# VH-VL binders against Protein LST7 (LST7): the designs that were tried, part 16

Target 1, 242 residues: Protein LST7 (LST7), of Saccharomyces cerevisiae (p53237)
Amino acid sequence: MSSTVISLAHFCDKHGPRIISVTQSAEKGTLGEELLVPDYPTESYCESCLLQFPEESTRSMRCFIEDVPFITTQYSSIRYQLLNSIIKRAFSEETMIYDNMPFIFFDDLRGLNLVIGFKLYDENARGNERRYCFILTVDSRSHDDSMKMLSEHWNFIIGGFDKMIAYIKNIHKSEFLGKNKTVENNLETLNNNAFIGSYLRANKSKFGRNLVSLTDDKFLFVRIHKWNSFLLHTVMNENKLP

## First folded at step 2 (VH-VL)

Design N31 (framework fv_anetumab)
Fold by ESMFold2-Fast, scan of step 2:
Structure N31 (fold): chain C 242 residues (1-242), chain A 120 residues (1-120), chain B 111 residues (1-111)
Amino acid sequence: as target 1 above (242 residues)
Amino acid sequence: QVELVQSGAEVKKPGESLKISCKGSGYSFTSYWIGWVRQAPGKGLEWMGIIYPSDSDTRYSPSFQGQVTISADKSISTAYLQWSSLKASDTAMYYCARQIWEYGSYMDVWGQGTLVTVSS
Amino acid sequence: DIALTQPASVSGSPGQSITISCTGTSSDVGGYNYVSWYQQHPGKAPKLMIYDVSKRPSGVSNRFSGSKSGNTASLTISGLQAEDEADYYCSSYTSSSTPVVFGGGTKLTVL
């Protein structure tokens, strides 16, 4: 069968384009661990690259929609090479300005890909921004069939991603405002010891923050898993396959 | 404040039915498997089975398949372990635990246990 | 359907290090990096001490460490303390139909 997956990727200052999560449908009985690269060391990922569920050690999640399992993992052994190539192409797109505007690319290797980029503030990141994209990949289908499916579901797909991104940006703004209030309060306290305050600020870590940290929502990837699963289920079930 | 709270101790006679409960709080109940573990008096831990509450997908140990039923009611964040006909050999402490299974296979949060005594 | 093999008991003095072994087969301990260890004090529920062979949950002392070589996983407790006296169980993934199998348990006595 033709496969469709949704990836969340970001541009890491240390590692470049990296996959954070992949959501896909599976046959009943498939475990998330069967979709992971065996023994891949998470220590090779910096904090900003990690898929983080509420339990820090959990790296996959499964749900069922009308008896169809949907699984989100940090990476997939089945599609890792293809997805890595796809995200590198997505982040090299010169017209991408990370403003929710979708773009599409297709080639024989990577199939049809719909990319929607967005960015979040992170004072620990280069240029004070983290760059993300959602990618819908339609694999192993003809270009015409893939484009027909995408065009027929365009409003649903784009609307779905826009709502996900709007949620992420809104809760990020809340976290950003809370962090700024805390910083302002700390600066007020430290103004009487400017030398000590400057020393502490100069020695502050510049490691990039992960998406959960940027939003202060420990359930964020649970929500993304459910949203992506529903989006995939709707798109796949509306397609009449021979 | 993630916790699992189990129902109280039960004393039953052979042949009686029983349903014990495990209520989750402080987390997304439908996003995690719930496992059941038996510990007979003075014996070790025996894995019985697991359930995914979102859709009631269940997996049983071969030793417990057909012997018990595991179910869940996601509207009240509660999982259940049920016997249609108890035997004296079912006397044990029963634990529920939140099971990580998709990546890894371990139980990170445990209920306090439900003691089930089956005697004539 | 075979359970994992642990020694029935192990003992040590305060401040010493002890190691508990957990031996399986190539289809469980040897086949996957999904070994966990649980501590159980009398009358209490088990507590996760180690998962994925060597990882510690938040709040577990770094005196506890895990490792694996071939078909045998090991739990090592350094700087042994009186409160470490408990039963210790290993478990491993085996298959999608049986994702958990436990060892027989080891009683740790702190002399």
Scores: ipSAE 0.000, ipTM 0.422, lowest interface PAE 15.2, mean pLDDT 80

Design N32 (framework fv_anetumab)
Fold by ESMFold2-Fast, scan of step 2:
Structure N32 (fold): chain C 242 residues (1-242), chain A 120 residues (1-120), chain B 111 residues (1-111)
Amino acid sequence: as target 1 above (242 residues)
Amino acid sequence: QVELVQSGAEVKKPGESLKISCKGSGYSFTNYWIGWVRQAPGKGLEWMGIIYPGDSDTRYSPSFQGQVTISADKSISTAYLQWSSLKASDTAMYYCARSEYDFGRYFDYWGQGTLVTVSS
Amino acid sequence: DIALTQPASVSGSPGQSITISCTGTSSDVGEYNYVSWYQQHPGKAPKLMIYDVSNRPSGVSNRFSGSKSGNTASLTISGLQAEDEADYYCSSYTSSSTLVVFGGGTKLTVL
């Protein structure tokens, strides 16, 4: 199995740094279920943390690019602790501004990590912001080999993530404008009764919205799966069993 | 106007049960974790565990797992710390504190503390 | 468990600057930028002074600042005042089973 994976992570209001999805190449015949963390309780997943495919019961997605299988799951059972360490480190960086500016870190435990952060508006979230990042992880103890690979593909990798993030932000903006129309209509209806407004605010339990909700794109994670699979395939020189 | 108000001081004998409380106000109680921190007389702070009142998800420090029970009643915005059988070594000040995240990133608001004295 | 290492005491005169260290390992302070500092006056609950190594909550004097180098975090108090006399505790996230670890505490005495 490839040492290179792409994670999508966010800062959860309940759980802090948490993985939403992991995309990796696999051997032919690998089932997505083999990459799930065994016995992880589903009640530990809040809505904003969920990898949501169009079919609610779907927990993994697979595609083939030139006969190489790529699988996206919420967690990687093989790399669960490694990736949790990586995301907690990434979200603690003072220089991470969530403005698409990449940063890199490396150590013997976590390998080489390229992190790109971004923000989306969410009126239900603490501070009205959802913080996300894409992370390209090269799980290797060789700094020089990992940096050589990253350097050789730098423009493709950064360009790819920038396009993904731009797409997400653009469809989120469209959803925000749609939601704003609904809010304006509802606000007008309730604007003449301050007591009703105060009552609703005082008693409404808010949950952070997941990416599908924030974008109104039920196929968003299908797109992310395909984009990340293509990026990984290209970085691995399009070879079988890279 | 965030406030955590704890129950009053307790004087108990070894072997007795006890349940102390921490009531939150001025914020969405179900959207923050409540942690419990112990401070033995003249000693430092020890993290005991943390609960998310919205779904009662609870995490314990290994030193306190099985020794205490943490619970919450979201209908009255109150968290609890309970012992089934107190020991003299449980004599301490017990603080509840609010945390945004389960990993205890930081505790931004603290209760006034509940002094528990266990003696024969 | 293993607490973060702080000096037992530190002292200074009004107007001076003092620094309190908090030393951990590569699995807590050295690994993550999730270090917080708490001030505790006798008979009172702790108060958050610094979070995420160097950030101040609203209402905390800018005389208090935090930093980190390797496995050691530091709290610096400038323009020392009598009301700064208190116990100070550091805390860090840890990747160990404990999740949260506190320092042993430092008593600050103002001459």
Scores: ipSAE 0.105, ipTM 0.662, lowest interface PAE 6.1, mean pLDDT 82

Design N33 (framework fv_anetumab)
Fold by ESMFold2-Fast, scan of step 2:
Structure N33 (fold): chain C 242 residues (1-242), chain A 120 residues (1-120), chain B 111 residues (1-111)
Amino acid sequence: as target 1 above (242 residues)
Amino acid sequence: QVELVQSGAEVKKPGESLKISCKGSGYSFTSYWIGWVRQAPGKGLEWMGIIYPHDSDTRYSPSFQGQVTISADKSISTAYLQWSSLKASDTAMYYCARTPYEYVGAFDIWGQGTLVTVSS
Amino acid sequence: DIALTQPASVSGSPGQSITISCTGTSSDVGGYNYVSWYQQHPGKAPKLMIYEVSKRPSGVSNRFSGSKSGNTASLTISGLQAEDEADYYCSSYTSSNTYVVFGGGTKLTVL
């Protein structure tokens, strides 16, 4: 009875490591609102942390793959509290270099975590960068079983995340190309993994932008929901080859 | 250039109220958290709490929850620490310091400190 | 009162290297790479010397270095000078969302 989820998290200028979204499978008939933390104030999330769907007030999205429902929410009463610890650990790891290189760690409470980090340019952000990661969490206490699942699906999982990240980076770059050559050069420098204290010296009067703003794609979180749902469906179905 | 300037020393009697200030300059005041750190005479540093000036989101150490009030006025780039009723045990040096986000104690810019003495 | 564990004092001669330890648990120093070190001269505000375990702010001498092994972080001062005489405090992020813990402090004496 393993449970598997995909989180999208970022490093917020206000909050530090913070969850943007969690995608998971659900039982037929489950409403997204039932997975939200009761009375959790939306004001505790700044713009750059916010899961933003095309229609205002939409807090969750659901789709079906075959007859299995998948739901994406900003937070989940089932997993939110423990995932918060996982994302803080992920962003503190020495191997977190934001170049699509995956790394893995095992958490005693929430099992195996596969992390892939990436960066986007944001002139409003401290240090002119937004730091993101996707995390695949396999909520099983069996280290060997979780590693076996990751090994069997490795190319599919890594390939899937690489394609999602490539799309995000490409559409982000496209929206800012031609505005000036400085923006284009800044996007290229985000691949530098050496942090030399520029973050502490940055003096920005604006707050960081969310992914919809950075890509100019109002359907971006819809795409991410569908991609993550498909990845989870494939990984959770051991008898079906990709 | 970037600095935090605190209000001057205070001498008070037990039971009196007090509000001390910390003014930021040379940076975007609303983009950084301001923390308060206490140091009793001859003792170590003790974290009290932090505030995000943009929205006044505030976090307290359990030891100081309900004992003090932290606030900020972003229109004048100033953070405050306030007591409704001082005790002799509140005698200490109080520092304000800037930090980039709520979970990290990397206080890169510090005020000069405000000495508060509470005695009869 | 419950703080990260530092030695109360350390001493060294000019030109010597000294190391100050800061010991916590797997939920603070051991679990995260968010350890900072502060220098405090008598009557002065603390000054950030090291952040994120090993990084130096601009203007801090490269004689100061930080490291971490397991649940213990270390500040090393090489080529010890008279002006290094001060109190040194470590701090760490904890697994609590808003909680910061300081070490008890170490008094460094130069001769």
Scores: ipSAE 0.218, ipTM 0.652, lowest interface PAE 4.1, mean pLDDT 81

Design N34 (framework fv_anetumab)
Fold by ESMFold2-Fast, scan of step 2:
Structure N34 (fold): chain C 242 residues (1-242), chain A 120 residues (1-120), chain B 111 residues (1-111)
Amino acid sequence: as target 1 above (242 residues)
Amino acid sequence: QVELVQSGAEVKKPGESLKISCKGSGYSFTSYWIGWVRQAPGKGLEWMGIIYPADSDTRYSPSFQGQVTISADKSISTAYLQWSSLKASDTAMYYCARPVYDWGQYFDYWGQGTLVTVSS
Amino acid sequence: DIALTQPASVSGSPGQSITISCTGTSSDVGGYNYVSWYQQHPGKAPKLMIYDVSNRPSGVSNRFSGSKSGNTASLTISGLQAEDEADYYCSSYAGSNNLVVFGGGTKLTVL
């Protein structure tokens, strides 16, 4: 059980603010499935809301850092209501312009939260964009202690999130440009240009895409799990373990 | 910019069928839910149901499940509310409204309303 | 269906503050932070004034504020003006089976 977690959330056009993943430390022997919210309706998930590991039946990811287990799941049964409150507050922040600029909020209900937002292009999404944020939550701690920890690790935390977001944006951009160039090249060799144009228009997907689809990186959530686990380990346990 | 335009007033007899419409414009119609809210003369607001046009996912208030049908035609950005057999108790103002999402929802834009009068 | 409980009417004078209550249960108002308030002038469609307990949409005067304590949400209107005279409805998320429930409405008279 950790007082510090990292969430990845997005604003779903259909469902509003939704958690995609929660990374947290756990006790040895804890299964990821034990951390899922048991009563959360699966029919409320769309493609863009789902945490997707390379094996589609996989619901959790675990790693060990210096003998400490870290687990990523789509929901946390322990913190479900708290995290829902946090993400709704984060996405309602008027000054969040999704440009990697961090903002912080604190209150007695939600603890200390560091939020960093970013956007990805998706022609099938509202406004042609998908909105995401990473949230570092420090709960059940005093404001002063939480701010001291955040301040001491500020460059590491912000640098880590910036690096992660830069990776996501870069592979998204590469995927977007690569697909458009490939489609253009394929169409150049066809004699039936008008028919192909009409066919693509009629059969184009209208649904928003998840992060794996937007980046064409089936290991994306594995990378995010590892990065978030390392970030949490450093922040929570650096110079604390004998 | 964002506008919901509803069909005109209707005067019907009990037992008749009716389909009223709500056309969205100025936004991505398939990216937002559309809901229906009823207001009987001199009474308060009653939520009836919502539909997500992109996949036709439809959810009804328990009070209206089986009483009405909600549908949408995304090719013309129009949602519908339909009765197979009207009753005098269906006399009301019917509003379409745009819920922001499917839970914790609120209605950010409203149509002007369609008055339905059912009398013998 | 069942409705959230609001007073049928409230009144105030220009410049005063008034508060309208909206009482539900732990399965709606008390269980979630998803309360909204709507203003309806005679013959017009409702207008969203407050969402998610205390948030104001763009274009809504800061004279309107929302709060919640336990099973009761409140809309407060400060510096009453003549144009505030209208019916006010609260609404709450009510779980996955009953997504939305409305209050019975409150008629505000500015005397």
Scores: ipSAE 0.159, ipTM 0.629, lowest interface PAE 4.8, mean pLDDT 81

Design N35 (framework fv_anetumab)
Fold by ESMFold2-Fast, scan of step 2:
Structure N35 (fold): chain C 242 residues (1-242), chain A 120 residues (1-120), chain B 111 residues (1-111)
Amino acid sequence: as target 1 above (242 residues)
Amino acid sequence: QVELVQSGAEVKKPGESLKISCKGSGYSFTTYWIGWVRQAPGKGLEWMGIIYPYDSDTRYSPSFQGQVTISADKSISTAYLQWSSLKASDTAMYYCARDTYEWSAPFDYWGQGTLVTVSS
Amino acid sequence: DIALTQPASVSGSPGQSITISCTGTSSDVGGYKYVSWYQQHPGKAPKLMIYEVSKRPSGVSNRFSGSKSGNTASLTISGLQAEDEADYYCSSYTSSSTLVVFGGGTKLTVL
């Protein structure tokens, strides 16, 4: 079985580092609800922290790739404490500058973690930015085996995450430009103190927006689920070869 | 410039009610937690609780749960700490402080403090 | 109630280095990177000196440094100066029923 998962996490102004979604492979017959934390803290999560599928009552998504089930949930009951530890470590790294540059960390408890950070504009957020990362976790005590897998699939993994992030940033940019009454404004004006001051005055009473709101794509988490499932499936199947 | 300004010193008798305030300025008030920290005369710092002003989500220290009420009015960027019935043991300096997020507790900016004296 | 253990007092001479310890458990100092240090001069509000174990806010002298090993965090002040004489408090996130716990405080005397 694959001990590899992909997490999408963000830095919440209210809660700090929080998991938005976890995608993992499962055995046939596993229900998505079996992967949820029993005391799932739905009421303690703000809007920007929630995994939101088009059907609002949906808490998990499943697909099958060559008869292998892949499941996305907001949390994994199997790995809840481990993943929380991983994301807190990832967001505390000095090398995390949210520019799509990957970094790696390893320890005996958290395994090998490949982290790619990015940020989006949110006028309601602290500093007018939302900070996100994708994390590929290889939950293995063998550093050499984990690095071998990562090295063998490096171009595929990094290319995949870069394409996902580029899509998210592009549709976010389109949403940002469409919602602004000053149409010529763009994300580069975040370095302009006058622009920042204007946004803070206009929107200081609003809470941070979720990823669906920031992109105007209610199917975004469906896409992320499918992309992450495909990435995991490809990595798993190639590693079975001699 | 980030600033937290607290209400003035209070002298009260046991059994009286009291509400003290902490007004934030120079930042987005609703996107930061406000914490309350007590310091009894000659003693150390004690965490009382925090509030997120946007939604009034409040967390209390077990020692202060039911002893005080923390609230906020986001329309005037002000957080409050209140007692329904003061005790002599409530005599202390009370600080408000800005917290970056729920779990990190770097209180990066502090109010000047409100001295509360409860005596008969 | 105070959960984190600090020495009640430390002393040093100008130009020397001193270290203040802050000891907790695996559910606070040992488990997380959320340790902060505050300086308090008499009659004044506390000032943040170190956060997230070892990070300094803008405007804090690089003479102040933080570290952590196991369940013990340490604040080190190098090149000790008279103005460093103050009370120092550590704090940590905790996974118990309290979110924040402070140390008992350490009085630093510059001799």
Scores: ipSAE 0.136, ipTM 0.646, lowest interface PAE 5.2, mean pLDDT 82

Design N36 (framework fv_anetumab)
Fold by ESMFold2-Fast, scan of step 2:
Structure N36 (fold): chain C 242 residues (1-242), chain A 121 residues (1-121), chain B 111 residues (1-111)
Amino acid sequence: as target 1 above (242 residues)
Amino acid sequence: QVELVQSGAEVKKPGESLKISCKGSGYSFTSYWIGWVRQAPGKGLEWMGIIYPGDSDTRYSPSFQGQVTISADKSISTAYLQWSSLKASDTAMYYCARHTYEYGSTAFDIWGQGTLVTVSS
Amino acid sequence: DIALTQPASVSGSPGQSITISCTGTSSDVGAYNYVSWYQQHPGKAPKLMIYDVSKRPSGVSNRFSGSKSGNTASLTISGLQAEDEADYYCSSYTSSSTYVVFGGGTKLTVL
């Protein structure tokens, strides 16, 4: 098992900082269910927190890169307490403005963490926004070794996360503009602007949407799983043959 | 309904090329591995290889590495098994099967009906 | 590669319980909880009966159960019925160069 994992987390209006997905390498034969928190199915349900694969019954995704399995689950039983501590620290950063600017923190308990935040529009959220971050965690007591790895792969890691976030924002914008254009076209025959205000207010009464809903991409978490697996494979693997 | 539908029976001569298909429907084709399993007449099941259609990551059994090519076209939810030059020993029933990573399962949960390939002179 | 070891045949009378063994090594059956069992009737595709050692898919009779001890997995069929007559194959993950390995198969005859 490697010391490096990638998390996708968000700030839930109901639950606060919460992990949506964890991608990590594993030993051959490891099942995703072995990495799940055993009591997750009994927790209070919240749609905006859900890791959603195309089939709703699916709770984990696995792929192999050079015979190394990479697994994405909503939580990690192996690293549950560590990752919860990490996301609380990440979302408590007062200067975080969710603009793709990376920040780094390290301590002996939580290791080295690279955090990149972004936000999406959600008509059902308070303030009309959902806040997310990707976190690369190097679970190691050696600050210098962890920083050396991060520095060596900096452009690759940052470029990878920037491309993923750009994709998410782009398909979200496409979905949002499509909905807004439809609304505008439906209201073009109306000459009362108060109707527009009422429509927008009505939509705010619903609960927060998950990432699949916000992007209208049922395969979003499959893409994220693949991208995160490739990032982890590249930074942790000593074999550089393509 | 989740199902895998395979192409029809084939009768070929030694040295001919062949490509058989396995079309998935009712599920996310790119989210599951597709495996190929061979069964020679009167014999047991032999795993040949698997492919992940989402990125075409392919793993072969050592016995079949270099003997066949496994591929997939995710735009039409179809996996393929191909021979460049058939031999009489390739006569067998060929099954495709979905390998699942859903909560609590790592098995071939959905099987195609099989494609009978007969190679004779 | 080496297939998992199953008895070539097993037989039982209606209402009896029978057990089919599947013996591997510490690198496959002994290493992983990823043993599955498949039922195959003549001329038909295999059907998944048991996965992950002991779990049963929806629609499979609770007369079928699976277990594992060390390097040997077992499929048990209770209340044996005529329609259970079929070939049964076990399968496991392996830590060798082969991703999946199948057993040689067991023909179940209902007397």
Scores: ipSAE 0.000, ipTM 0.407, lowest interface PAE 18.7, mean pLDDT 78

Design N37 (framework fv_anetumab)
Fold by ESMFold2-Fast, scan of step 2:
Parts: structure tokens; sequence; C-alpha cells
Structure N37 (fold): chain C 242 residues (1-242), chain A 121 residues (1-121), chain B 111 residues (1-111)
């Protein structure tokens, strides 16, 4: 399996920093299920952490770029412990202000990591915001080789993540504005008694929404899978790390 | 103001069942995990497990899995720790505490006053 | 039993500074910036004093400070006062299959 992966992580009110998806290259014939954490308890999973494909039971996605398979899964059994360590580190950085500005960190345990954070509005989340980051992890014994790869592909990598984040923010904004327009129209047609009755019966419980819900794009994770796969293929194919 | 109020001290015999409580107030009870931490007489702190009250998702430390049951009733903002059959070794102070689980780490920011459980013949 | 190593006791005189160490491994204290410190007076519940290695909750005196070097985190209490006499526990995030690990505790005596 590839020593280079792209993770999408978020800040969950229930679970703290958590991986939503991991995209990696694989050998031909590798099943996505082989990359999942064994005995993963999907039935107790928080909705805001969910990697949601259009087919409800699907836990992984695969594509081929020039005969190289790329797989996206919720977790990687091989890298689960390392990636959990990496996302804790990424979210604890004082320079992590969720404004699309990249930062990098390196250590012997976690390798070289390029992190780009962003946030989306969610009225059901603590503080009314969901925090996300994309992380490119280069797990190489050589700091110099990893930095060389990053520097040679810097504009492509940063440009790729910026484009993905811009898309996510734009469709989220469109979904948010669409719902506001609907609420305004409903207030014109509904009387105050109907609204008050609904409000008084409301369950006070809140929960964070997943990215599909926040964007109203059931294919969002399919798009992210394809974008991350292309990014990895370009970086790995044009300049292979030793 | 955030407050966790625990049930009173208990004196039990080995083999008896017990359920102790922890009531939260001053915050959104369903928005935070609640943890249970044990302290044997003259010993240090050891966490037992945690629960997320909104959906009653529970996680146990390996040392306490199968020994206790953690539950919550969100309608009355109360978490519970229960034993089906107490042992003398269960004699300890039991604390509930609110867990912060975020990018600043995993730590307990508010603690209940503790429930002393004494198990003796 | 995955406990962090703390000295069993430390002592100091009023007005002095004391430091309590908390030693772990690269899988907990050394690997992450997620160290917390709790103060426990006899017969009372623990109180959070430090989180994220060096940050203080509102209401905690600036006499309490936290730091970390390698696998060892430290709690320093400056201008030592009688009311500081208590047990102090460190806690850290861990990459192991548990939520957190606690230190064994340190009894601080104010002479």
Amino acid sequence: as target 1 above (242 residues)
Amino acid sequence: QVELVQSGAEVKKPGESLKISCKGSGYSFTSYWIGWVRQAPGKGLEWMGIIYPKDSDTRYSPSFQGQVTISADKSISTAYLQWSSLKASDTAMYYCARLVYDYTGEYFDYWGQGTLVTVSS
Amino acid sequence: DIALTQPASVSGSPGQSITISCTGTSSDVGGYNYVSWYQQHPGKAPKLMIYEVSKRPSGVSNRFSGSKSGNTASLTISGLQAEDEADYYCSSYTSSSTLVVFGGGTKLTVL
C-alpha cells in the first residue's frame, strides 16, 4: 500500500477530531473492506462523522487512473493508529485557523503532513460551525525526500485542495441560502399559531450534520474520492518517492 | 453554572446490585460525554467508561468492560453507573465528570462531588 | 496498567516554586500536546488546573503553569501557598486503546 495518503478529518462534538475518509492507492485486487478497521461498529456511529456514498450500505469506493486503483474508506486498518495521532496533532496546532492556509509538520512517528483547514456553518453544531481539514500524509523515512516531493508539487497540491474546498463551500452556501429563502416563503404563508405549535413540540436535542447533509450533494464523497485519487496519482506518478 | 450532583453514599453486601446517579445542570446535557472515574481508598484515579447522553453510546475502559453498566436518561439529565453483583473490591469513591473531547484534548472540566460505595459483609 | 510516572511526593515552603513531573512515552505525553493536570484536596473531587499542556481554565491562578519537554510534562506552582497542599494528577491522551492514561499522583506538602 502507498506510503502517501489523503485524509479528510473533522471536529465532531461527540467524537472530537476524527477521520471521515482516507484515500490511498492500492494493489490490483485489493478490496476496500481489507483496508477497514476490523469489527468497525457502524451501528453506533455518529452521523456527522459518516462517510456517506449514494448507496447506503457502501463503505468504500474505488476508481482506476491509468490502471492504478485508488480506494477511499472511512478508516484504514493499516494506518488507523497513525492517522488518529496525525489528526489530533493537526487540530491542536495554534496556526490551524480554518482559513485555507496550509501548514506542515513533521516528526519521526507521523511523517510529513500538509494540512489545510476550513469550516462550514451548522446550526446544530457547537458554536454553529463544523471544522474540517484535508491532510496529505507522506510516510517516508527521509524528511528531505518528502520535502522535495512537496516542494516540487506545491502549486499543484495547494491549488487542488483550494479548488476542492471552494467547491464544498460554494455548494454549502447555496444549500444554506436555499433553505433561508424557503423559510422566508413559509413565514409568509404560515400563521404564528402553526409555527408556535411546531416550536413547542420540538425536541431540544441537537446533532451535527454530515457533509452530504450540509451541501445537499449525495455525490459529494464520490467527487472528493475522484479529486483525491487524481491528486495522489499525479504526485506519485510524476515524481515517485523512494 | 455547570454542576454535576451525585447520589449519596451507599453501604452494600457482596452480591447485591447497585445503581448510582449523576445529574447535570447548567449546560446542554446531551452535548457532552459524561465519564465515570473510580478512586480506591488511598489510590489514584482510573477511568471506567463514558457515555454520550444524546444516543446513549457507551465506551468502557478494558479493565471495566463487563463489570459495570453505564446508562443515561436524557429526559432528567441523569447518568448512571450500575453493578449487577457487587464485590468487596468495588469499595471506592466514584466520580462522574463532564468530558471535553475536542482539539484541545480529552479532559474532565467539571466533576461531581463523588459517591462513596462501601461493600462489606 | 498504563500509568504515567509521577513522584510520590514533593514539598516546598510558602513563597517558593515547586515542579511536579509526569513521564510517559512517545505514545502519550511525548507524542501529543494533550496533557492535563488535576488538583485534589483531601475528601474532595478533582479540579481541572491545566489542559493542553499549558492552558489554564478561567478561574485558575496564574501561579500554576504547565510545560513539556520530550516524554515529560511538568506542572510548576510558583509563590507556593498553604492552600496548594493537595494531590496532583497528570493525564494524557494516548494512542493505545483507552481514552486517557492517568499518573499515579503526587502529594504536595507545604512546609
Scores: ipSAE 0.009, ipTM 0.557, lowest interface PAE 8.3, mean pLDDT 81

